# Ledger of designs, part 5: VHH binders against Actin patches distal protein 1 (APD1)

Target 1, 316 residues: Actin patches distal protein 1 (APD1), of Saccharomyces cerevisiae (p38281)
Amino acid sequence: MAFLNIFKQKRGDEASQLSAKGREEISQSIKICKSDDAANEHSCSGDCKTEIEEGEQAFAKLKIEHETPLLNSSKTPKIHFVVPTSQIDWQHDACLEDPKSVQYKISQWCDKNSAKFSNVGTGKTLNCAVSSLPKDIMDIDVMRGTKNNVLILPYFIWLNDLRSDDVEATLDGLVPDLLDENISREKLLETRPNVAVARERAFVFICSHTTRDKRCGITAPYLKKVFDSKLQEHGLYRDNSDYRAEGVKIAFVNHVGGHKFAANVQIYLRNPNTLIWLGRVTPTIVPSIVEHLIVPEEPTLPFPEKVRCIKKYQSW

## First folded at step 6 (VHH; framework vhh_8cml_1)

Design s49 (from i7 with N109R)
Fold by ESMFold2-Fast, scan of step 6:
Structure s49 (fold): chain B 316 residues (1-316), chain A 126 residues (1-126)
Amino acid sequence: as target 1 above (316 residues)
Amino acid sequence: EVQLVESGGGLVQPGGSLRLSCAASGFTFSSYAMGWFRQAPGQEREFVALISWSGDSTDYSDSAKGRFTISRDNAKNTVYLQMNSLKPEDTGVYFCAADLEYYWGDYFRPAEYDYWGQGTQVTVSS
């Protein structure tokens, strides 16, 4: 219980970094747990308990920045493209490694078109990432990177069979419709047979980009083990071959900035449609995140002091 | 070894112009967004301008808009800052910085950048 005692001490210090204004800002997107509820020790036995203990030992060896307040240290996207690679690590420039790839063409399109969809002075809002989500290893073009299925968040849709040569024309047509609040999901899908609903209740992305920062590579596997164990307890775990609706997919993603705040975790909830981006996530707090934020129909946020950014998107 | 080397600074009179250059080596320059920051004596480092990895997107601080132009040459691994209509308030050390994932962070914040140059002095004085 030494690790839990250390966690409680550090938690008190970090909580003092979140201002009243910051807490109110977060409350506009999600209800915050009462501190007593979030800090309660959750029963965790067998594999889960061992995984937390092993993870905390690994985390104790890392130099993680604990002094800087996290809120607004990152920005929420209007659209986040997530490209499956089946990899857990990537070359330093990840999406830009191969100019012929789907992710390169999406990244280029995002850069060219960001100004159309960004408010003056608020930066860019169209993002592309690669992930450990599975790609079709039986398709030669998919294995070569010139064709893929692309997850589009926060819309919870799959853009299937996208070829790199078709990216510009496809996104020029799709993205304006996605951002048009007068176009429903049903209307968007009527004319696009290559677009399908992503039926997961949530996606959880953990930064694992070892080539970019070793702390990401060290922390991500330990967090995934605890997430997997807790999701299995609730019947929500889905492996790569499990297509049942209303489950949770845990995947690794390339570098998301702020590696000094490891571990970085991006949580997309489908209903209500919300991105919660957390920094300084440790194995000890994962059970609380699963039980308060992911499992309930009405999510509540534990550890608001760990929020880097948060946004509740419009219902779709 | 990653290096960013600024040049082109100097002394100029109000209303004058300077062109800063930043030569990059040791990383895949064409994959990085490039920013310019400045720091006046006794003040914090502040954002001046940004150019995306492809060159298709730029952004400027309010003080730089209409007077400064950021550009890049990916074949030469160099980013430039053309500064026109210089004012005494523009005096400071100008730093070049590189950010691979600029769209995830607040690129007005120095802490979001991966690599930094040592800076070049710009003095605007009559």
Scores: ipSAE 0.517, ipTM 0.789, lowest interface PAE 2.2, mean pLDDT 86

Design s5 (from i7 with L100V)
Fold by ESMFold2-Fast, scan of step 6:
Structure s5 (fold): chain B 316 residues (1-316), chain A 126 residues (1-126)
Amino acid sequence: as target 1 above (316 residues)
Amino acid sequence: EVQLVESGGGLVQPGGSLRLSCAASGFTFSSYAMGWFRQAPGQEREFVALISWSGDSTDYSDSAKGRFTISRDNAKNTVYLQMNSLKPEDTGVYFCAADVEYYWGDYFNPAEYDYWGQGTQVTVSS
């Protein structure tokens, strides 16, 4: 395909932006795979190829910033709270729009407690985001935003039935135990009936916050289609009604900064426990990401030049 | 239209104090982290202090730590920088800045901020 030749040329230019030191830094968290393996066209067939072509046409119309090296253009959190909204777009200040909401109270708690967990002066280590993950539309308090189930990464746990008025007391008790290396997952859950294991093997979050930047809104749906199709080929796709363990959930998330590097994709792997945050993700590279990073028991990283930040967390 | 207007600059002797104010309009001030930067003659713009959207978290450059205090009044859409024990090396134009990705980004980097004031001159001279 014509797009494959253009893709290979652009990849060469981007690869030159990743320094030997940067490559070594990434290698401390994950094994980097050979570039030729990453470009394998045979990794995608049928509908998937059509979705890639349609996506590449949409991407070609966008002004994406290609000059700046991506590594260390973002920071990894110690804890990332992800709040389901069932929405794919949000108002400008997504987590702060409603002071009575669970996500507002979590954001306030994160701000108040950030200094207790910061190792450096730059940025913060506790973060709250909203997502397109499903919320219970039959629960009136959930619909009002005053109650929700909250995904806690990188720990792969759900904090269920959390009420906005209970956020401070709940997190004051839970978070120190989460960060204590001497407390096992089993002991953490032993006295907490509202905390459950998230049994997914991975979560993939694509920034879709159209209200903040149209490039995020345009790119995210095309990437999701290719991720969905490729995961279906491997039996790993799970829709909102599928509760089987060891699958992968793809969801949209609010503003993460760096919209000029669209598309932004945050991948959390459960084993080994790792966050891989990628910028400039295009439909053409999605099959390679699924095949090399998500599907294998031992993940390897294609396109290390697209890493914004990466961290291998403590497994438990 | 987003607007940030600094005030309170002036000439002060070494060891003196100044209180800078930054009045904000055109955006939801209470949702934004606010920063102060300064630019000395012939130098690049450097970080001085930051305050989170709620006011519960602050950060300072090493040179400002212990001498400067950043605060905000969300009801008045104003951020303040109280500067004590001023030194000649504190001389420069002081800028107010807004709209930084506070949790994921590097708020020490001026390129991370979308909104800037015009600045107010601070001169520390004997």
Scores: ipSAE 0.556, ipTM 0.810, lowest interface PAE 1.9, mean pLDDT 85

Design s53 (from i7 with A111Y)
Fold by ESMFold2-Fast, scan of step 6:
Structure s53 (fold): chain B 316 residues (1-316), chain A 126 residues (1-126)
Amino acid sequence: as target 1 above (316 residues)
Amino acid sequence: EVQLVESGGGLVQPGGSLRLSCAASGFTFSSYAMGWFRQAPGQEREFVALISWSGDSTDYSDSAKGRFTISRDNAKNTVYLQMNSLKPEDTGVYFCAADLEYYWGDYFNPYEYDYWGQGTQVTVSS
């Protein structure tokens, strides 16, 4: 009872942090659920309920910042490169650990070129992250980090067999075409046999970078268990070896800032093409996120007070 | 272990120039964006300039654009702020700060930065 009262008070306080203007801003990208529809009464069976209870116990021991309004505490990228590592934790500097790696060369290219593709005078718009998505460790160049397949969001494409030495030339050619509204997906792929469509309906990235912040490492596994269980109920769960189309991939990513707002979750929906970045995500609200945001063909947003940033991209 | 040490502050007349330096140790300097903030008497800490980890990207506050230049030397673990055409309004304590994930957050917000120096006083007065 005490727990439920504290939970309801925290939720009410966070909801009151979202202004009418902020709610209207979010509504430009996604329809917001009615408060009663978003209630945490979306139950899951057996193991999922136990996973929520265990997760809430773990979260209760952590110092999470609850006072600051979250909206606009992060920035939406024009392009987000996601590099598979098969790891769930990384060295402190993640993408910059090895200057010979694909992710280092992409990060360097993004830094050099972000200003060229910014339409407004503030902020960087090209981002690179490493992830727990699988890499081919039987390929010696992939194992060494000098070759990889790179997921490019929000475009839902894979840039395959990218070598570190080829990053600059490849991205110099590809990225202007990706950002050109007049170039269709079919036209982009016509001359690029190393580019393939990512067939997932959504990607969910949870910050798990323990070396960078302990809260990320503690929270991420508990959230993933609840996401996995709930997605399995809908036939949408895909493990690392499952390549069936129209499913959802849950993966861990390196630190993305704002660890005081743990847990941080980035959700990319393919149709409509949207990034929803959430902070203060707890096991209790995951079922509602799956049911209202991920599963429906017309997504709706529960808990808009937890949005750090949101962007609806052009149809691809 | 982690240290940022500012130097080069002082008293200068309006229209003068100063070059600030910030020497970093105890972390992988070349992986961090480096920023300069200032705090005037009775005011909050405000953003002045940022340089990316590689040095290929910079950003400036509106008041600093055209007058200040940020640069870095990754071999020496040092970031610099060259300040020209100084005005009385530039008076304040200047802080050096480091931010690893600056692309994801609001780097105008001092609370987003990982490491901070102690500051160096800049006074612009005749």
Scores: ipSAE 0.579, ipTM 0.822, lowest interface PAE 1.9, mean pLDDT 86

Design s55 (from i7 with E112D)
Fold by ESMFold2-Fast, scan of step 6:
Structure s55 (fold): chain B 316 residues (1-316), chain A 126 residues (1-126)
Amino acid sequence: as target 1 above (316 residues)
Amino acid sequence: EVQLVESGGGLVQPGGSLRLSCAASGFTFSSYAMGWFRQAPGQEREFVALISWSGDSTDYSDSAKGRFTISRDNAKNTVYLQMNSLKPEDTGVYFCAADLEYYWGDYFNPADYDYWGQGTQVTVSS
């Protein structure tokens, strides 16, 4: 076996998992970076460099599935409800742990109504997740789980003060209007005092559901450190007490499916309105993701072979 | 210990009926979508039917629509497949499978399922 032949073969392996048809499919939603641009730009200084090195050491100890092509290994939702819990890990069943909770009632509503929106044989299109986003610990009903503020993606709105007993009536009224292309954001908001704009530039959700899969729990904190440091370099980082518009919120979620492809990262961009769900995300590629996908006014996608699913939604 | 145990398979003549059962233990059954897959001789496992965690949503393969009915009893931790108007082409090993995250994945793909039974043989012939 010649030394040079080993190097040539290894370089093609990951890229070869993405077909020409798959690349064309991704290109319908987002412009793909030229491979030389994505590979060459790994500038990271100070704490960010140290965090990448520490993270790569932690990732090297994990058994991650590298052989299965990722594209279409998950599905894009029409609506993704994200419920704040202030937790970074949840019981195995996550949203279904407490039948009295807002997230349980939303999950139940999604199950009941998914058939109205799913295509034949394409799965469900209404999803509920819990997140580490902060909940109001001073509100007794919020602490009991029977009241919450719910982030609704890809619409970038908050449905505030939602009570578990009101979920069905509220969503029966709201969701048809959200899906109606003839109803503007302005009109939706003026008729609903409990609906507010989410002013973040992007949300980045990293699977941290340790109870469901140990790899998620191990990988998520290391990725978050690199994302946080890189976003701080651009002035885009927002902690839980920072309400300034046009920043980026990084949060942990109870990721569903594909834990073997750790780490899993869901990126929602507000403008253009796009979901990019990535698998096999490592600390080393986070700077490239931030620089090419999150920071620019016109996002471009590095490492398209890591896309599990992608969708550019209609703008309001 | 997670277990899915299928029963109700057997030999049946064309046009006949069978009811398969799958008894689940070791996990919170009521939180999982339950699916049935079959594997014909020399073929890959193919999707037959799915029922959501609550029972409010079902889906079927084109070959199963109108002939098969999936149902569940969350109090008994059991999922059922009622098979009517059986054809020789329905012959195969029938597997029960559990998927917590079916909303995000492709539930037609066996690789997306968390737990599997050992299977039960269904033979449709004279």
Scores: ipSAE 0.539, ipTM 0.805, lowest interface PAE 2.0, mean pLDDT 85

Design s56 (from i7 with E112Q)
Fold by ESMFold2-Fast, scan of step 6:
Structure s56 (fold): chain B 316 residues (1-316), chain A 126 residues (1-126)
Amino acid sequence: as target 1 above (316 residues)
Amino acid sequence: EVQLVESGGGLVQPGGSLRLSCAASGFTFSSYAMGWFRQAPGQEREFVALISWSGDSTDYSDSAKGRFTISRDNAKNTVYLQMNSLKPEDTGVYFCAADLEYYWGDYFNPAQYDYWGQGTQVTVSS
């Protein structure tokens, strides 16, 4: 097959969009792979190989925007709240659909408080998203949306049993402490029994919001299949019922803007604490992302030309 | 069908005031941040002001701070821009724009916005 030659040619064209200054900017947060390492086809056997082929067929039918440089087409949050819904698609407005819900109250709190924590000229930095992460179906308040466990990134903590009516008081106390570089994780947890460490080594969020944009809905399941298969090869895959530490959770998230750059993938690494947000992710490059960025103890970045934004956060 | 319709533009002398309105239909207005942009001949489209979906957060360009006020009425699906102490440099076509994901992007960049009006002309001249 000529796939490797076609892949290398396309990669060369996209790489021309990333300036030397942009490459230097990215290198401040993460070591970039040598071109040869990233360009190599990381073939896998069985289901993974079939899933890449099926995914590429589906992607070939979609109109994806390839001309615009991706770097700085999105902004890194200071805090990203991720609310479990057990759903893989949501109503058009996602977090704002139900005013009584935890995600609505968090979104409202982020809106009210964004100016306190935003850098001049960088826009808003407090973000709320819904996800396919599992919610407790045995709790009636959770099923009604008025209580939930909320993942707080990049801090890798769970804020458990958060009720919608308690959101403002809880976040008014918690968020200033999270943003205070002098407060350790141990000290924060001692005064907050409802806050627990998230034990995953990484979270991978793929935009799947079909109601908002069909490209997200079509691309996300194919990428997840390849991520799942590749992570299984490394013993890092965790399904929704697997709570073992040090694994990787792949989840779907609501629309995050830039659907024309599908697929959008947000990767949070716990150590070093880093967000890598990629656009134009295809099934063919997923194995390289897993092998170079997610699996190693010292991550390296393949395909820097696909970075929409990147930030290495302060460890606590 | 999504529509944003601006009104309230016109000719005014330096030091004068105008109130622009933008009537929205065809989408869930209360879930979107609303922005105002302007474009003068020979210039790029530039950010003027933004108001969040709830109205609790606003942002202004340096040229607009202290002179312009953005507000919204979610019950009427309308966003407003009150412009005071107008200067010749404020002359341009003023556009209303809607942004659902303003918190993920650069809302100073026109490319961030989901929906746009056709604009209303503001001329400040003596």
Scores: ipSAE 0.538, ipTM 0.802, lowest interface PAE 2.0, mean pLDDT 86

Design s57 (from i7 with E112G)
Fold by ESMFold2-Fast, scan of step 6:
Structure s57 (fold): chain B 316 residues (1-316), chain A 126 residues (1-126)
Amino acid sequence: as target 1 above (316 residues)
Amino acid sequence: EVQLVESGGGLVQPGGSLRLSCAASGFTFSSYAMGWFRQAPGQEREFVALISWSGDSTDYSDSAKGRFTISRDNAKNTVYLQMNSLKPEDTGVYFCAADLEYYWGDYFNPAGYDYWGQGTQVTVSS
């Protein structure tokens, strides 16, 4: 009741921050929902309703910055490496905690090679993040951090059994081929038995890095509960042991910057291949995001005023 | 405990040069990316330059490219900004900032940085 009224008031104020030019820019990547469709197409009962109410109470206690327009407050990567850790929070070091780890070696490789793959006009190319996605705890090298499976977005592939000592040679060969628009997915996989298709419909990453910012740690679990409940209603929820294709994985990710715009949510859609990075995500808007953006075969974007950056990548 | 102390600012004529230094203490400097930001009167704090934790990667704002060079000395816990061909538009307070886990999508956003210096004034005027 009360939170819905507050939501409508805040939405009106935030919508005024998105310029006509900004709306047109977003429209180049994704169709925007009519505002009435986004606001009034809420189906929430039982657990979902309770989770939204609890989340809104937690969010009400946090100071979130609402004055700054969000569009272009971040930049999209050409490649995003996501390393499973099974953790929901990390030390400040995150990827750099252990110099023998796969994520350290990937971060070092990205650092060394970012300029090689950047366009002068864009300035941004490569990113390595850690996530709560599951790692194989039965493999001793995986437990030590010296071997892992790495998710590569926006390509929706897994680079399996990557050893820390092999990172440089492996990425030196793989990354130029990934960025070559003339090399098909089929051709890329033909000679690479350690590369497999990620069969998820979407990945949703919520910043949960409490050590960097308490707001991220407080907001992320509440958002995940609402996402999980809505995805379960559509048969798209996948827990850590569920490998069925065409589902959605919700995972926590290390610091993405802009913690004053909590909550930060990065949504990767496989088809059409798109990154939508949202700020100021609240429990109340999660059902609309699931219903309009994630579930449909033809996605539409609710709340374009919450977009920090967006990019439609080449299909493969 | 944690400190970033900028120095090297001052008054210079258009076309002149300045070298800013930022001395870091109280944290593991070699694990942090280091950035320079500036703020002109009545404007928001804007990104100028970044150097990665390893020193292998740098990035610059469009206005700084070709004129400014960021470097670091991990043995001295110091980051530098060499500014050449200075213009009146470069006038502002220059801030040193440290970010342990800089995100390539967001290292231009000042809000993401862990530690900040107090700033050093740079004035470019004839």
Scores: ipSAE 0.189, ipTM 0.597, lowest interface PAE 4.4, mean pLDDT 83

Design s58 (from i7 with Y113F)
Fold by ESMFold2-Fast, scan of step 6:
Structure s58 (fold): chain B 316 residues (1-316), chain A 126 residues (1-126)
Amino acid sequence: as target 1 above (316 residues)
Amino acid sequence: EVQLVESGGGLVQPGGSLRLSCAASGFTFSSYAMGWFRQAPGQEREFVALISWSGDSTDYSDSAKGRFTISRDNAKNTVYLQMNSLKPEDTGVYFCAADLEYYWGDYFNPAEFDYWGQGTQVTVSS
């Protein structure tokens, strides 16, 4: 029989927290990896190995909650607005810091309208987050926060040149059409010159909100280094100036709740259109996540015991 | 620095009414969802009501729907729970709680909330 190293033993203990019913629930959205496949060493280049070692040393000093089952500890959004800030940390209130900002107006719109759309799709929330995705530093309105390009997930579109004063009218028109299954992507884009396709294969968001919780700030940079290195090995890495299609963007996001389950990682895959939200992500498991979940044309899920929530959306 | 101070609890007969208040200080109140939880002797804390940061959205436990109303005054940094048609089963310590990101988490879970008050006793007895 097999020998279990410390990693496999600890992983086995966490796996026992996922019920058979929970495993079946996850399987409705994504195929789960065989344990041997997920546990195999997916070592990368020397840089990646160094980043894993450094990250594990940093993680060992943190108190992370390991006893609570993660499945359904968060909710999947119907729409997730992601606002570029070029920042890796934010004020405690993040989106609500500046009432004149695009993200404040989107957050206000989401709060007012979430109940209105509650029965249309899967999930009951319309959510806004700020991110480290790049903003146009040469545009004074963008620098002031009163204008921005907004990423809309899971639809993989950019709503460009959105002004804070126009948020309500714009979203009142756009969101019902996004949630209407009878309106094709092609038709929506033809009628809206300020809406463009996001051509990335995937977005990976790591909670890095240090002002909110120090564990998020400590863990996020180490995870990003390992993701970056592993994606570079597969030719999928894109820096802020690289607009080539079919790559992967890794970005930091503000507080997503459940900081006791650090690190929190939200993975949006474009095809099949899926959100996989993971807790307790460590540097050691990042290579397996990239190799099994992000790189393959048909994704499979390693470490289902780390899923906080998962949703396979309709192709759009 | 951060404080949530509940008031308005007391003894009331079945069918009576109470208005609980929670005064908040030390954080940006208008950015937080505010909730009320209760705990009966020997029981876990259970969700009662929630109001979003703007006041535009509310949610209630099944036991509170139709009888309780949550409201807030962002200018006064105060959240309220108006309790009508009180029953003996409503007896417990009522806690005020604040949560910045309730849309992302399970807001029925007390562990998701960032800040808590010390509680105020509500007793419904003849």
Scores: ipSAE 0.383, ipTM 0.722, lowest interface PAE 2.6, mean pLDDT 84

Design s59 (from i7 with F27R)
Fold by ESMFold2-Fast, scan of step 6:
Structure s59 (fold): chain B 316 residues (1-316), chain A 126 residues (1-126)
Amino acid sequence: as target 1 above (316 residues)
Amino acid sequence: EVQLVESGGGLVQPGGSLRLSCAASGRTFSSYAMGWFRQAPGQEREFVALISWSGDSTDYSDSAKGRFTISRDNAKNTVYLQMNSLKPEDTGVYFCAADLEYYWGDYFNPAEYDYWGQGTQVTVSS
């Protein structure tokens, strides 16, 4: 049987693009919401309602590609390195703009070593991104880009005080251990004082790379406002100075391909350890995403037709 | 923004060779992964080969492995596809494509590429 969400015409057409086989594929990683439940979560009160209305008006002016089915239009990484920059936009080439930077050296290491860790026919699986996550502005090497703390997903760990000149030696040692199913998180942390747990329950990355594509720059701030408001309602919002466990960090990331499917949102859940990558995300569906996917202990997926890729990683 | 122009297509006998070139103009070619796709009459566009931004990584479709070689010259903003031991099944329009963030997408999927050339016809016939 087919399920169809009752939406505006464009969203109705998108829902019809998800095949029964595609729905079953998604179900292997996460339970899908009933369409009724997802629709009932569209409402938002007060200031949040105004933010959604303003965002939808901005989105309506953009040329978004609605014809192509999204499922399997992107792939899940084995490792995703996220480098804090405190910026919300970057030069056209983002990670590659400065050859002396930590993110350049990580990107170079990923390119050189991805074949070692890739499966035949699955392509490259080691990815580096820059983000709006905060960097230590008082550290001169961090400000120069030659030292940083790097978030490593889906492992929910921080690799602290990584210097660009040390990237190759550090990752040559760390990455094989991360990919070894016989090495527990606890054991890895015991032997590495520069590796720390990221205690967030989720990270939400919104593509905001305006220099790369105007649609990303226009859409990302509107989505972040709605995410922030809904997370505050649930007590899960954390600002840059708040390190309490079990919160959610919203950050901007450089362009992740498929800009024609704006907005692109990558959601990492710590438990169960899952990446849900969504395209065509609009302000109107953000409340449903927060309420059904991020807040519950047992996450459920609204709007499965918007999934570009999904993977439930092994317990770590 | 990148503009791509393919050249080097033509008619060749089975067992022959062709070298396709893709000349890029515009910004930051050296930061892009470059791919070759082909489309036979009545078929979907299919992946042929990819080369990473650094040139250190290449990938090929199963049909291309051992016969085709992808290479790039960043100083000339050009990517090449050397095709050897051509078969009638290799007939199609060959497209050059550019992807800045190829690690993030399924680079076998044409929809993941940011920029496309106009295509060049390759015909392998006896």
Scores: ipSAE 0.345, ipTM 0.646, lowest interface PAE 2.4, mean pLDDT 84

